# Ledger of designs, part 17: VHH binders against UPF0159 protein Ta1429

Target 1, 206 residues: UPF0159 protein Ta1429, of Thermoplasma acidophilum (q9hib2r271to476)
Amino acid sequence: EKVRLIKYSNEREEMQKVLALLMYPFAEDASGIISRIKAMELSEASAILERIRDLRKNRRMKVGRPFEAVNYVFEVTTNYGAFRDLQRHRFLSIVRKPLTVSYGFDVPPIIAKMPDLSEEYAEAMKDAERVYRIIKERYGAWIAQYAVPFAYRYPVVFTTNLAEATYFIELRSTPQAHFDLRDIAIRMYNEIKSVHPSLAGIIKFV
Key: E = the ipSAE of ESMFold2; O = the ipSAE of OpenDDE; V2 = 0.75 times the mean of E and O plus 0.25 times the DockQ between their complexes.

## First folded at step 12 (VHH; framework vhh_3k1k_2)

Design t5 (from r5 with L106I; at its last fold request DockQ between E and O 0.81; V2 from the best seeds 0.00; counts 0 for: pae E 2.01 > 2)
Fold by ESMFold2, look of step 12:
Formats: structure tokens, C-alpha cells, sequence
Structure t5 (fold): chain B 206 residues (1-206), chain A 122 residues (1-122)
């Protein structure tokens, strides 16, 4: 799986937290806001989120800090180049496994268009896999990772929030984005949409 | 032990319809988010549709929205995927998944059963 959502929280409760934070600066007291939001129908809460979505006219208009209250844990399996761009975002708790041959490798598009070169590339990757397995058997996985070409994928686990996820997804889902990052962004969007259909509406420019 | 069993896959003609079922045992569906995924040969498994637990909100991947409908019958511990206007690109093994609760935290299932094969060919 290239993008896996690991962990999230109940959408109604997350919507209530976001709405409370959005409304707090304009309230006379916090308890009145909390009681109003708890009594709110889901349709009313969704309508407020839709208004916030409508106010965002372009990707440069970031979502507000209240959306930082919604948190996710993701695992993304990708090659080294895409990983470097992924880690430039303000994701938290980044943990990665040692490099291995178990997750497959990427073929650059230029090479994929050329059958003979693509075959030679694949044979080189198979040779690296064989060497990796010999070294792993004799010296363990930590040392064996030095034999893994960076075209191989490896998993990274990280924590993010809806505000940062929205920024990343809207930035990297454009046609101009690198294919790997665009694919990751679209898959993260779909994972969020699958569990938080109302909150995912704030991610407008996908 | 929690088990999810997919069924209803078949060979169908383009434009045809098919209804998939996902039966659960070892837990009660209510409050659990249920999702359908699919995996075509040589491709990664991809999300198709979801239905949230408490609110019953549905969501769909763009290519199936308007054609597929996810639903649940909590009394029978079963989730359905009604697939209409089927296309060759819908050919895949279809899997269901149930997220589970631990306190206020919901974990996405990493359990995958055998799935059910859907083939759409002319």
C-alpha cells in the first residue's frame, strides 16, 4: 500500500472541536459555545464547514489554525526522492524502517518508455535484491540496507493534522507536481475522505 | 476473532450491475466505519467507498461516484456495494475493511480477507 491511514478520531467529535475553536473568539463564554455545538445537527455543522470552504478562493488561502486540532497517522511507502520532499512538510513523529527490497522499486518514466533499457534496469534491480539477501543472511538487515538502491520504496510513518494535510494535498495534487508526490497527495485525500467525509470538504483544490 | 468475508463477485458485461456483500463475525458493526477497496492486477489496492459508523455518511472515490452505492445493514452485520454501469476498468478483487475503536481513537483495519473477484469484459 503506497499510502495507508493508520489512525484517526470520530468525525462528529473532531468537527465539534474545530467549530468550538472557530467560534471561541466571538463568544462570551466557552460553556455556551460547547452547549450550542453539542446541540447542533450534523447538517448545520456541515453547512458551516461549507461556508469556510467557499471563502477559500484559491490554494494560497490556507485553512485556519483550528483545523490543526484534527490529527491523523499515516504510513507512506515511497522512494527516496519523494521521501525528501514529503519530509519538508511539517509532519510530526516521522519514523522509518531500514531500507529493504520487499516493497518494490520505481522505474523512472524516461526508462519505462525504452523496452531494452527498462529490461536492463530491472535486471540491475534484481541483482541488487540478490546481493541484499546474501548480506542480510550473513550480517543482518541493518548492514544489508547499504545494498538497496534508492529506487526501492520504503515505509515512513508520520503524524499530521488536517491543516497541514490540506496544504500538502492542495500543493502536490497539481498537474505540475512530481508524479509520486501527486499520487501520494491524492491517496491521502481519499483516505481522509473515506473516514471524514464532512471535514474532507475543506480540502477544496484537489 | 474478527472476520470479514466478501462475496458476490462475478463476470459481468459492460454496463451491467452487481451487488457485493461483506459479512462480519466476531464484532458488532454499529459505530464502526466500513470501507471497500479494490485491487486490479499489478496495481496497488485503492479505496472505493466508505460509510461512517455513527453518522452513516457515505463517500466515494471520484471514478465510481454516481455508479456505486455503499450501504449497511447493522442487524445482519453486513455491508453492501451496489455497482451499476460497470466498466472494464472496474475489474479487480474487491475487499472490505472495518476500522476498530480503542477508546476515542479509531484504527484503520490492516486485515485483508480473500476478497471477491469482479470481472467486466466485453
Amino acid sequence: as target 1 above (206 residues)
Amino acid sequence: QVQLVESGGALVQPGGSLRLSCAASGFTFSSYTMRWYRQAPGKEREWVAGITGDSGLTSYEDSVEGRFTISRDDARNTVYLQMNSLKPEDTAVYYCAADYYEGNTIYVSDYWGQGTQVTVSS
Scores: ipSAE 0.528, ipTM 0.830, lowest interface PAE 1.8, mean pLDDT 85
Fold by OpenDDE, fold request of step 15:
Structure t5 (fold): chain B 206 residues (1-206), chain A 122 residues (1-122)
Amino acid sequence: as target 1 above (206 residues)
Amino acid sequence: QVQLVESGGALVQPGGSLRLSCAASGFTFSSYTMRWYRQAPGKEREWVAGITGDSGLTSYEDSVEGRFTISRDDARNTVYLQMNSLKPEDTAVYYCAADYYEGNTIYVSDYWGQGTQVTVSS
């Protein structure tokens, strides 16, 4: 599975948290906010989120700190090359194992359509695998990482929040984004949408 | 032990309809968010539809929105996927997934059924 949501929280609770934070600047006190939220119907909560969504006119209008309260844990498997690009998003709290050749590799689309080159490419990757294994045996997995080509798949886990995810998804889902990252972004969006259908509405520019 | 069994897949003509079922056992069904996924040949598995356990809210992947409907029957521990206006690109093995609620924390389960094959072809 390329993008897997590992952990998330109850949407109702998360919505209440977000709404409380959104309302705070305009409320008399925190106690009043809590009372109002407790009495609020889900439909009303969703309507408020929709209004917030409507206020965003472009992706550069950030959703704001209240949405940082909603957290996700993802496992993402992409090739190491794409990972290097993913890693540039420093707000993603990535936890990862050493690179390995155990998870297969991606073939670039331009190569994949040419049978002869595809075969040659695969053979090259196998050669790299052999080198990796030799190094690993001699020097350990940590050093063996140097032998792993960019094309090899690399599963990692990271934590993020809804505000960060929104930024990432809206940025990397664009046609200008690398196709690997675009795919990851869209899949992340779908995962969030699948479990947080109301909150996902804040991700507007996908 | 959590178990999911998908059924209802078939060969249909473009424009046709199917209703998939996912029978769940080994857990309190009403406490789960249920989701449908599909995997087409040579493609990655992708999310199709979801229905939350806490509020029953539904969501859909863009390409199926308006055509597919997810629903659940908690009394029968079953989630359904009504698929209308089927297209060749809907051809895939369809899988059901369950996310378990423990209080306010949800754990994504690793439990998948064997899937059910949907083929849309003229």
Scores: ipSAE 0.827, ipTM 0.932, lowest interface PAE 0.6, mean pLDDT 93
ESMFold2 (binder alone), look of step 12: mean pLDDT 79; pTM 0.787
OpenDDE, look of step 12: ipSAE 0.631; ipTM 0.862
ESMFold2, look of step 13: ipSAE 0.472; ipTM 0.791
ESMFold2 (binder alone), look of step 13: mean pLDDT 79; pTM 0.785
OpenDDE, look of step 13: ipSAE 0.681; ipTM 0.880
ESMFold2, fold request of step 15: ipSAE 0.497, 0.500, 0.501; ipTM 0.818, 0.822, 0.825
ESMFold2 (binder alone), fold request of step 15: mean pLDDT 78, 79, 78; pTM 0.784, 0.784, 0.779
OpenDDE, fold request of step 15: ipSAE 0.819, 0.807; ipTM 0.932, 0.927

## First folded at step 13 (VHH; framework vhh_3k1k_2)

Design u1 (from t5 with T33A; at its last look DockQ between E and O 0.84; V2 from the best seeds 0.00; counts 0 for: pae E 2.3 > 2)
Fold by ESMFold2, look of step 13:
Structure u1 (fold): chain B 206 residues (1-206), chain A 122 residues (1-122)
Amino acid sequence: as target 1 above (206 residues)
Amino acid sequence: QVQLVESGGALVQPGGSLRLSCAASGFTFSSYAMRWYRQAPGKEREWVAGITGDSGLTSYEDSVEGRFTISRDDARNTVYLQMNSLKPEDTAVYYCAADYYEGNTIYVSDYWGQGTQVTVSS
């Protein structure tokens, strides 16, 4: 599983938090806002989110800080090259392990379409695995990780929020994005959509 | 303790329809979010459709939206996936999943049963 959603929160409660934060700047009475939002039907809350979605004219228009209140935990198993690009985003609580050959490797799509080149690529990865295992035997796993090509996968767990996830997904799901990040972005989108169908509507440019 | 059993998979021709069922036991079904996944040979498992427990909202991956419908019958502890206008690309083993609650936090299922095979071909 390349992208696993690990945990999330109840959508209605998350929608109420977002709406409270969105309405706060325009309120005369903070307690009145909370009362109105608690009384809202789910359909009313969803309609407000749809209007906010409609106001976003392009992917460069951020969804706003209130959406930072919606949090997710993901586990992503991806190659080290893609991980380095992921860490440029404002994810929280990133936990990683030493590089190893245990999780297999990725083959770029353009190479995968060429049988002879795919075979050469796989042989190169097998050669790197042999070197890794020799170094690990003699010098241990921490030193051996330097022999692991960037194409090898490893798992990372991180937290993120809906605002950052929206930014990442809309940036990296375009045809121009690197294939690894595009795949991760689309998978993250589908995971969020599967559990938060109303809130996922804010992710407009996928 | 939790049991999810998928059924209804079959061989169908392109353009055909099929209804999958997922029978649940060992938990209070009505409060759980339910999801369908599929896995084609040599591919990773991918999400297909979801239905929330508290609001009954449905969601679908782009390639099946408009063709598939997820529904739930809380009295029978069963989730359904109605699959219309089937294409060869829909060929896969289909799995259902239930997310579990711990306080206000919801954890995505890590359990996978045998699934049910759907084949679209003649």
Scores: ipSAE 0.379, ipTM 0.739, lowest interface PAE 2.3, mean pLDDT 84
Fold by OpenDDE, look of step 13:
Structure u1 (fold): chain B 206 residues (1-206), chain A 122 residues (1-122)
Amino acid sequence: as target 1 above (206 residues)
Amino acid sequence: QVQLVESGGALVQPGGSLRLSCAASGFTFSSYAMRWYRQAPGKEREWVAGITGDSGLTSYEDSVEGRFTISRDDARNTVYLQMNSLKPEDTAVYYCAADYYEGNTIYVSDYWGQGTQVTVSS
């Protein structure tokens, strides 16, 4: 699977944290906020989040620090070329293994439309695979990475929070974004929405 | 042994309706969040709908919002997907998945059923 959510926390608990942090600047003390949050119905909590969502008029209006309290662990499989672009985002705490040819490769859409060229492309990738294996045998997996084309798929695991995920998703889901990153962004949004239907509402501009 | 078994898939005409079922066994059903996925030929698997275990909150992918309804019967260890106003682009194998709770932390399981084929064609 291209984008997989690995770990997340209960939405009610996460909402309570976010709401507590949102209310803190306006409260006398933290203890009073916690008591109020604990007494709050889920529907009321959701309504508050909806109001906050409605206050965002464009993607440049950041969601704020309170939403950094909500964390996710993802496994993402994209080609190494796209990964290099993804890696530039600071919100990623990435854990990864050496590059390999074991996970297949992506064929660019333009090439995929032409059967003859697609076949030639595939053959070129297979040649690279052969070279990779020769180098790996002789010099090890670390050196063999140099033989891996950008088109080869590269599964990685990373952690992020809802604020940074919101920024990334709203930025990379636009038509101007590279199609690989756009796909990743939309899939990440859907994964978050699938488990946090209320909190996902803060991601407004997808 | 944890098992998920999907059923209800069929061939239907555009605009038709289907109800999918996913019967779960081998775990405490009420302690799991349930999700439906689908995979069309030559495409990546995609999320369709989700329902939480604790509060029963539902969510949907944009393309199915307003047409599909996910629900659960904890007494029967079953999650359902009511699909209305079906379109050809809904054609896919549909799978159910379960996420399990450990306190307030939830882990995505690797348990999938065999899937059920839904075909929408005139």
Scores: ipSAE 0.637, ipTM 0.860, lowest interface PAE 0.9, mean pLDDT 92
ESMFold2 (binder alone), look of step 13: mean pLDDT 81; pTM 0.808

Design u2 (from t5 with V108I; at its last look DockQ between E and O 0.71; V2 from the best seeds 0.00; counts 0 for: pae E 3.2 > 2)
Fold by OpenDDE, look of step 13:
Structure u2 (fold): chain B 206 residues (1-206), chain A 122 residues (1-122)
Amino acid sequence: as target 1 above (206 residues)
Amino acid sequence: QVQLVESGGALVQPGGSLRLSCAASGFTFSSYTMRWYRQAPGKEREWVAGITGDSGLTSYEDSVEGRFTISRDDARNTVYLQMNSLKPEDTAVYYCAADYYEGNTIYISDYWGQGTQVTVSS
């Protein structure tokens, strides 16, 4: 599985936090806002979020600090090449293990369409696997990482928040984005939407 | 012991309808967010629909929006997926998933059923 949501918080509680932060600049004090939010029906909370969503006219209008209060933990499996690109995004708080050949590899679509080249590609990856194992045996797993091609799949775990996830998803879900990252972005969106249907509405430009 | 058992999968013609069921046991069902996933041969597993615990809010993947309906019966510990206007591209093994529940604050995706086969073909 390419993208798995591992951990998240109850949407009602998360919505309350977001609403508190959104309303605070316009309130007399924090205690009054908290009381109002606690008394608020879920439908009203959702309506407020929908209104905020509707105020975003383009993806350049960022969702703001209040949405940073909503956090997610993801496990993402993509090829190491794509991972290196993903790693450049500031929202990643990543935990990872050494590279290995244990999780298989991706064949680029253009190569997959050509049977002869696909076979040659697969053989090359197998050769790399053999080299990896030799190095691992002699020098350990840490050194053996150098033998792992970018095509090999690399599961990692990272944390992010809804604001940063929104930025990433709206940026990388576009047709211009690399297909690997676009796939990851869309899957991340779907995972968030599956557990936070109201909050996910803030991710408008997917 | 936590168990999820899917049923209702069948062979149907394009445009047909199916209703999948997922019977859950071994946990307090009403608090759990339930989700349906599907996996076609040679493809990655993908999310289809979700329904939250307590609030019962629903969400759908774009390709099934308007055609599929997820619902739950907490008294029977069962989640359903009504599938209308089925297409060949809906052919897949459908899986039911439940999160791990902790005091209404933290959820962890963890439990899966064995799946039920849905085939849409003329």
Scores: ipSAE 0.442, ipTM 0.791, lowest interface PAE 1.1, mean pLDDT 91
Fold by ESMFold2, look of step 13:
Structure u2 (fold): chain B 206 residues (1-206), chain A 122 residues (1-122)
Amino acid sequence: as target 1 above (206 residues)
Amino acid sequence: QVQLVESGGALVQPGGSLRLSCAASGFTFSSYTMRWYRQAPGKEREWVAGITGDSGLTSYEDSVEGRFTISRDDARNTVYLQMNSLKPEDTAVYYCAADYYEGNTIYISDYWGQGTQVTVSS
């Protein structure tokens, strides 16, 4: 899979954390807010989130720091070029593996349309695989990475939060974004929506 | 042992309807978020619909919203996908998935099974 949501937490509990942080500046103390939020029906909590969503008039209006309390772990597998662009975002705890030939490679669409050039491209990728395996056997995987073309896919695990995910998704889902990052952004949005339907509503400009 | 068995796939005319079922065993069904995915030949697996365990909240990928309905019957440990207004683009193998709990953390399952084939063609 190109984008996997590995870990998340129960939506009701995550909504309660966000609401507690949103309401604290207007409360006498934290214990009162916590008890009110624990007693809140899901429909009431969702209505409050809907109001916050409505206040965002454009994607330049950030969702706010309370949404940093909602955390996700993702695994993204894409070509190394797209990975370099992904790294520029403020995600937490990026865990990498050495580059390898085990995850396959991407063929650019313009090359894929030309059978002879597509065959030459695939042969070049297979040659790189052969060189990689020779170097790996002799010098180890870390050195062998230098033989891996950027077209090969690269799996990365990272932790993010709903505030940063919203920023990334709304920025990279636009038509102006590179196709690889746009695809990752839309897939991340769908993964969040599939497990956190109420909280995903805050991601307004997809 | 967690088991998910998809059924109900068939050949259907464009504009037709079909109902898929996913029978679950080996876990407490009512607490789990259940999801439907599909995969057409040569394409990545695509999320279609989800339904949460505790609240029964549903969600849909944009291209199926309004046409597909996910539901669950916790007494029978079964999730359904009602598919209306079917299009050739809906042709795929359909899979269900269950997430599992470990403390406060929820993980996706990597089990995909055989799935059930849906073909939309004249």
Scores: ipSAE 0.406, ipTM 0.775, lowest interface PAE 3.2, mean pLDDT 84
ESMFold2 (binder alone), look of step 13: mean pLDDT 79; pTM 0.790

Design u3 (from t5 with E102K; at its last fold request DockQ between E and O 0.84; V2 from the best seeds 0.76)
Fold by OpenDDE, fold request of step 15:
Structure u3 (fold): chain B 206 residues (1-206), chain A 122 residues (1-122)
Amino acid sequence: as target 1 above (206 residues)
Amino acid sequence: QVQLVESGGALVQPGGSLRLSCAASGFTFSSYTMRWYRQAPGKEREWVAGITGDSGLTSYEDSVEGRFTISRDDARNTVYLQMNSLKPEDTAVYYCAADYYKGNTIYVSDYWGQGTQVTVSS
C-alpha cells in the first residue's frame, strides 16, 4: 500500500479541539468553551466546520493553527526519486531507514508501455541490485545506499497535522504536481476522509 | 483471532447492483471503524468507503459517491457495501478493513480478508 494511515484520533474529539481553538479568541476563558463544545451536537460541530470551509476561496487561504491540533501518522511508500521531492516538505516529520533494494522498483510509464525497453530497464535495476548487495556485504547497508537507483521503492513514516496535510494535499493534487506526489496527495486525502469525514471537508481544493 | 470475510461479489452488467458483505470475527465489532477498499487489475489498492466506529458517520471516494452506500450491523458483526449503478471501472477485488478504537486513539489494523471479486461487464 502506497499510503497507509498508521495512527489517528476519533473525529469527535479532534473536532472538539479544533472548535475550542477556533472559538478561543472570542471567549473569556477556555473552560467555558470546552463545556459548550462538549454539549454541542455533532451536527452542529460539522455545520461550523462547513461554514469555515466556505470562507476559504482558494488554496492560498490557509486553514490556520487550530487545525494543527489534529495529528496523523502515515507510512508512505514511493520511489526514492519521488521521495526526494516529498522530503522538500520540511513540515513533514519524516523518519526513514537506509535505502534498500528490498521493496521493488517503479518503472516509468513511458518505459512500461514498451515491452523491450521495460525488460531492459528491469535488467538494469537488477544489475544495480546486485551491486547494492555486493557493497552491502563488504561495507554495510549504510554505504550500500549509494548503489540504489531512484526507481526503487522507499517506505518512510512521517507525522503531520491536518493543517500541514491540507497544504500538502491541495498543493500536490494539482495538475502541475509530479504524478507520484499527486498520487500520494490524493491517497492521503482519501485516508483522512475515510476516518475524518467531517474534518476532511476543510481540505477543499483537491 | 481477528478475521474478516468478504462476500457478495459477482459478474453484473453495467447499471446493475450488488451488495457486498464483510463478516467480522475475533474482536468487538462496534469499536471498529470499517472501510472498504478495492484493487483493480494492474492498479493499486484504493479506498472506497468508510463508516466510523464512534459515530457511524459515512464517507466515500469521489468516484463512488452517490452510487455506493456503506452500512453496518453491529449485532451481526457485519459491514455492507451496497453498490448501485455499477460501471466497468468498478471492476475489482473488494476488501474490508477494520480500525480499532482504544479510547480516543485509533490503531489501524493490518487485517484484511481474502476479498470478493466484482466484475462489471456488458
Scores: ipSAE 0.886, ipTM 0.955, lowest interface PAE 0.5, mean pLDDT 93
Fold by ESMFold2, fold request of step 15:
Structure u3 (fold): chain B 206 residues (1-206), chain A 122 residues (1-122)
Amino acid sequence: as target 1 above (206 residues)
Amino acid sequence: QVQLVESGGALVQPGGSLRLSCAASGFTFSSYTMRWYRQAPGKEREWVAGITGDSGLTSYEDSVEGRFTISRDDARNTVYLQMNSLKPEDTAVYYCAADYYKGNTIYVSDYWGQGTQVTVSS
C-alpha cells in the first residue's frame, strides 16, 4: 500500500486532550478543566472544533500547538525522490528501514515513452536487484541497501502529529504539487478521516 | 483465526444500487473501527468509508459521500456498505478491515480477505 496508517488513538480521548489544551489558557480553575471536558458530549466537542475550523480562512493560519497532542504513525511506500521531498518537512519525524528491492521500482514517464530506453532501464534495475540479493545473503540487509537504485520503492515509517499532518496535507494536496506528494497527502488525509472523522475537519484546505 | 468475509458484489447498471456485507468470525466487532476499501484493476487499494466502534461515527471518501452509507450491526458482527447512484468509476473489488486495541493504542489490521467484486457498466 502506498500510504498505510499503522496506529492511532481513540478519537474521543484525543479530542478531549486537544480541548483541554485549547481551554487551559482561559481557565481560572485548571484543576477541574479535564473533568469538564470529559463530561462534554461528543457533539458539543465536535461543534467547538468546527468553530475553530471556520476561523481558519487560509492555510497560513496554523491550527495551533494543542493539535500536536494528536499523534499518528504512518508507513509510506514510495521512491527515493519522493522520500527526499518528504524529508524537507522538518515538522515530520521520519525513520526509515534499509532500502530493499521488494517493492518494485518506478519508471519515469519520459523513459516510459521510449521503448529502447525503457528496456535498458528495466535491465539496469534487474541487474541491481541481483547484486542486492547477493550482498544481502552474504553481508546482510544494512550493507545491501547501498546497491538499491533510487527508483525502487521502500517503506518509510514516520510519526506525525495532527498539527504537522495538517500543514503537510494542506501544502501538498494542491493540484500544483508534485503528483507523488499530492497523492501521499490525499491518502494520509483519507486515513485520518477514516478513524478521526471529527478531528479531520480541522484539515480544511484539502 | 480471525476472518472477514465480504459479500454482495454484482454486475449493475450505472445509477443502480448494491448492498455489501462484511461478516466477522473468530472475534467480536465490539469497539473495533471498521472500514471499507476498494481496489480497481491496476490501481492501489483506497479507502471508501469508515465507522468508529465506540461512537458509531461515519466518514466517507469525497467521491462517494452522499451516495454510500456505512452501517454496523455489532450483535451480528456485520458491517454493511449501501451503495447508491453507482458509477463506472466505482468498479472494483471491495474489502472490509477492522482495527484493534493493544493497550490504549489502536492498530490498523493488515489482514485482507478475498473481497467482493462490484462491476458498474452499461
Scores: ipSAE 0.582, ipTM 0.852, lowest interface PAE 1.5, mean pLDDT 85
ESMFold2, look of step 13: ipSAE 0.520; ipTM 0.818
ESMFold2 (binder alone), look of step 13: mean pLDDT 79; pTM 0.795
OpenDDE, look of step 13: ipSAE 0.601; ipTM 0.846
ESMFold2, fold request of step 15: ipSAE 0.490, 0.544; ipTM 0.817, 0.842
ESMFold2 (binder alone), fold request of step 15: mean pLDDT 79, 82, 79; pTM 0.790, 0.833, 0.790
OpenDDE, fold request of step 15: ipSAE 0.849, 0.868; ipTM 0.940, 0.949

Design u4 (from t5 with G53S; at its last look DockQ between E and O 0.82; V2 from the best seeds 0.00; counts 0 for: pae E 2.7 > 2)
Fold by OpenDDE, look of step 13:
Formats: sequence, structure tokens, C-alpha cells
Structure u4 (fold): chain B 206 residues (1-206), chain A 122 residues (1-122)
Amino acid sequence: as target 1 above (206 residues)
Amino acid sequence: QVQLVESGGALVQPGGSLRLSCAASGFTFSSYTMRWYRQAPGKEREWVAGITSDSGLTSYEDSVEGRFTISRDDARNTVYLQMNSLKPEDTAVYYCAADYYEGNTIYVSDYWGQGTQVTVSS
């Protein structure tokens, strides 16, 4: 599985946090905000989020700091090459193991369409696997990482928040984005939407 | 023991309808967010629809929006997926999933049923 949501919090609770933070700059005190939020119906909370969504006219209008209060833990599996690109995003707090050849590899679509080249590609990956095993046996798993091609799949776990996820998803879901990252972005969006249908509305430009 | 059992899968023609069921046991069903997934041959598993526990809010993947409807019957510990206007690209094994709750903290479950096969073909 390319993208798996591992951990999240109840949407009602998360919405209350976000609303409290959104309202604070315009309220007299925090106590009044909390009382109002506690008394607020879920439908009203959702309506407020919808209004905020509607105020975003383009992807350059970033969601505010209040949405950083909503956190997610993901496991993402992509090839190491794509991972290196993903790793550049600031929202990633990554937990990962050394690279291995244990999770298979991706064949680029253009290569996959050519049977002869696809076979040659697969053989090359098998050769890399053999080299990896030899190095691992002689020098250990840490050194063996050097033998792992970029095409091999690399599962990692990371944490993010809704604001950063919004930025990433809206950026990488565009047609101009690399197809691997686009796929990850769309899947992340769907996972968030599946558990936070109201909050996911803030991710407008997908 | 937590169990999820999907049913209702069949062979149907394009434009047809199916209703899938997922019977849950071994946990307090009403407290869990339920989701449907599907996996076509040679493709990755993908999310299809979700329904939350507290508010019963529903959400759908874009390709099924307006055609599929997720619902739940807490008295029967069952989640449903009404599928209308079926297309060949909807052909897949469909799975239901439940998320684990600890207070306000939720963990995505690894519990999956065997799935039910949906085939849309003329």
C-alpha cells in the first residue's frame, strides 16, 4: 500500500481546536471562545469551515496556523528516487530504516510498455539485489544501502499537520508534478477526506 | 475477535446497481468510523467511501461521488455501500475497514475481511 494513514484524532475535537484558534484574534478572551465552541452544533462548525474554504480563491492563499493543530501519522511507500524528492518537504518528520531490496521495485511506465526493455530492467534490478546481499553479508546492512537502486520501494513513516498537508497536496496534485508524487498527494488527500470529511474541505485545490 | 465480513458482490452490466454489506463483530461498532476500499487486479488498493461514527458524516472518492452511497446500521453492526450507475472501471474486490478508537485518538485498523468481488461487464 502506497499511502496509509496510521493515526489521527476525532474530527469534532480537531474542529473545535481549529475554531478556537481561528476565533481567538477576534474575541475578547479565550474563555468566551471555549464556551461558544462547546455550545456550537457540528453543522455550524462545518459551515464556518466551508466559509473559510470559500474565501480561498487560489492555492497561493495558504491556510493559516490554526490548521497546524490537526496532526496525522502516515506510512508512505514509494521508490527511493521519489522519496528523495518527497524528503525535501519541510512537513516531514521521518522515521525510517536502512534501504533494502525487500519491498520490490517500480518500473517506469515508459519502460513497462516495452517488453524487452522491461525484462532487461528487471534483470538489472535482480543483479543489484544480488550485489546488495553480498555487501550486506560482508559489511552489514548499513553499507549495503549503496547497492540499492532508486527504483526500489522504500516504506517510511512520517508525521504532518493539516496546513502542511494542504500545501503539499495542492502543490503535488497538479498535472505538472511528477507522477509518483502526484499519486502520493492524491492518496494522502483521500485518506484525510475519509476520516475528516469536514476538515478536508480546506484542501480546496486538488 | 474482531471480524468483518463483506457480501453482495456480483456480476452486473454497466449502468447496473449493487448493494454491498459489511457485517462487523467483536467490537462496539457504533464507536467506529467505517470505510470501504477496493482493489482491482494489478492496481493498488484505493479508498472508496467513509462514514464517521459520531456524526455519520460521509465522504467519497471523486470517481464514485454521486453514484455511491455509504450508510450504516448500528443496531445491526453493518455498513453498506449502495453502488449505482456502475462502470467497468468499478470492477474490483471491495473491502470494509474499521478504525480503532481510544478516546479521541484513532488508529487505522489492520482488520480486513476477505472482500467481495464486484464485476461490471457487458
Scores: ipSAE 0.599, ipTM 0.847, lowest interface PAE 0.9, mean pLDDT 91
Fold by ESMFold2, look of step 13:
Structure u4 (fold): chain B 206 residues (1-206), chain A 122 residues (1-122)
Amino acid sequence: as target 1 above (206 residues)
Amino acid sequence: QVQLVESGGALVQPGGSLRLSCAASGFTFSSYTMRWYRQAPGKEREWVAGITSDSGLTSYEDSVEGRFTISRDDARNTVYLQMNSLKPEDTAVYYCAADYYEGNTIYVSDYWGQGTQVTVSS
């Protein structure tokens, strides 16, 4: 819901592809490497990935281009303020729709602690929703989106790869990251881990 | 097209154990990654555990690792979640999910059945 993994590929096939790309520079020919990798036990393949994980001493040590071969599609629903920060990451492909009031809004934690401000905030959001609906009826959704406050949630679909996802997750899962992006990063990590338990091991600094 | 039926939810005391089952039909069970999710009142549905099709590799959300065990019985088309050392925070409706694939691409299922209620309370 906040973070949905939509699409991925079979882990065994993806691991074989990554290993082939890692080993190719040291091979006489591609057929020999591919044959060896197809015959490889999963435990052996996982051990190689663990070795690569262990060689990374910090977040600045990238996982390498072979991991760009593993692709995911995510849908993220978050407030527009967080979306603006997400779209600044040039490592992720982003496809968006016009803003709308259909997904509800978030209340900032500092405002949520103050009951009178929280009520006033909610009323302002309801007023913006009313204006949005009037403009949408008369002028359509594209123009009406200008009436949508940043606190409203907004679904976006993006494609990423494991190399880019690792960078984003490791950067944004730190305690210093904005709560919204940290939450997205941790949820993305869990989604990848749920379908690619071996490959997710490369994501070290979560 | 796919049919997933969760069962085994109950009221248990903190520290207790419970085993959930998910019976599957309408697809080739051994080809699918199976996952458990849960949804506590007023919260978003969250991933709990997963088990892959090809290698049987398991994975767990941090708060349940060491306490929960996912397993599968491909002959019975069933996935299980053994839950030990249950805490009040584990109270939720538990759902299973099977990802489907089209060619060589795997899509995460967005079908959700009724689930099975687990309540951990004194």
Scores: ipSAE 0.370, ipTM 0.752, lowest interface PAE 2.7, mean pLDDT 84
ESMFold2 (binder alone), look of step 13: mean pLDDT 79; pTM 0.785

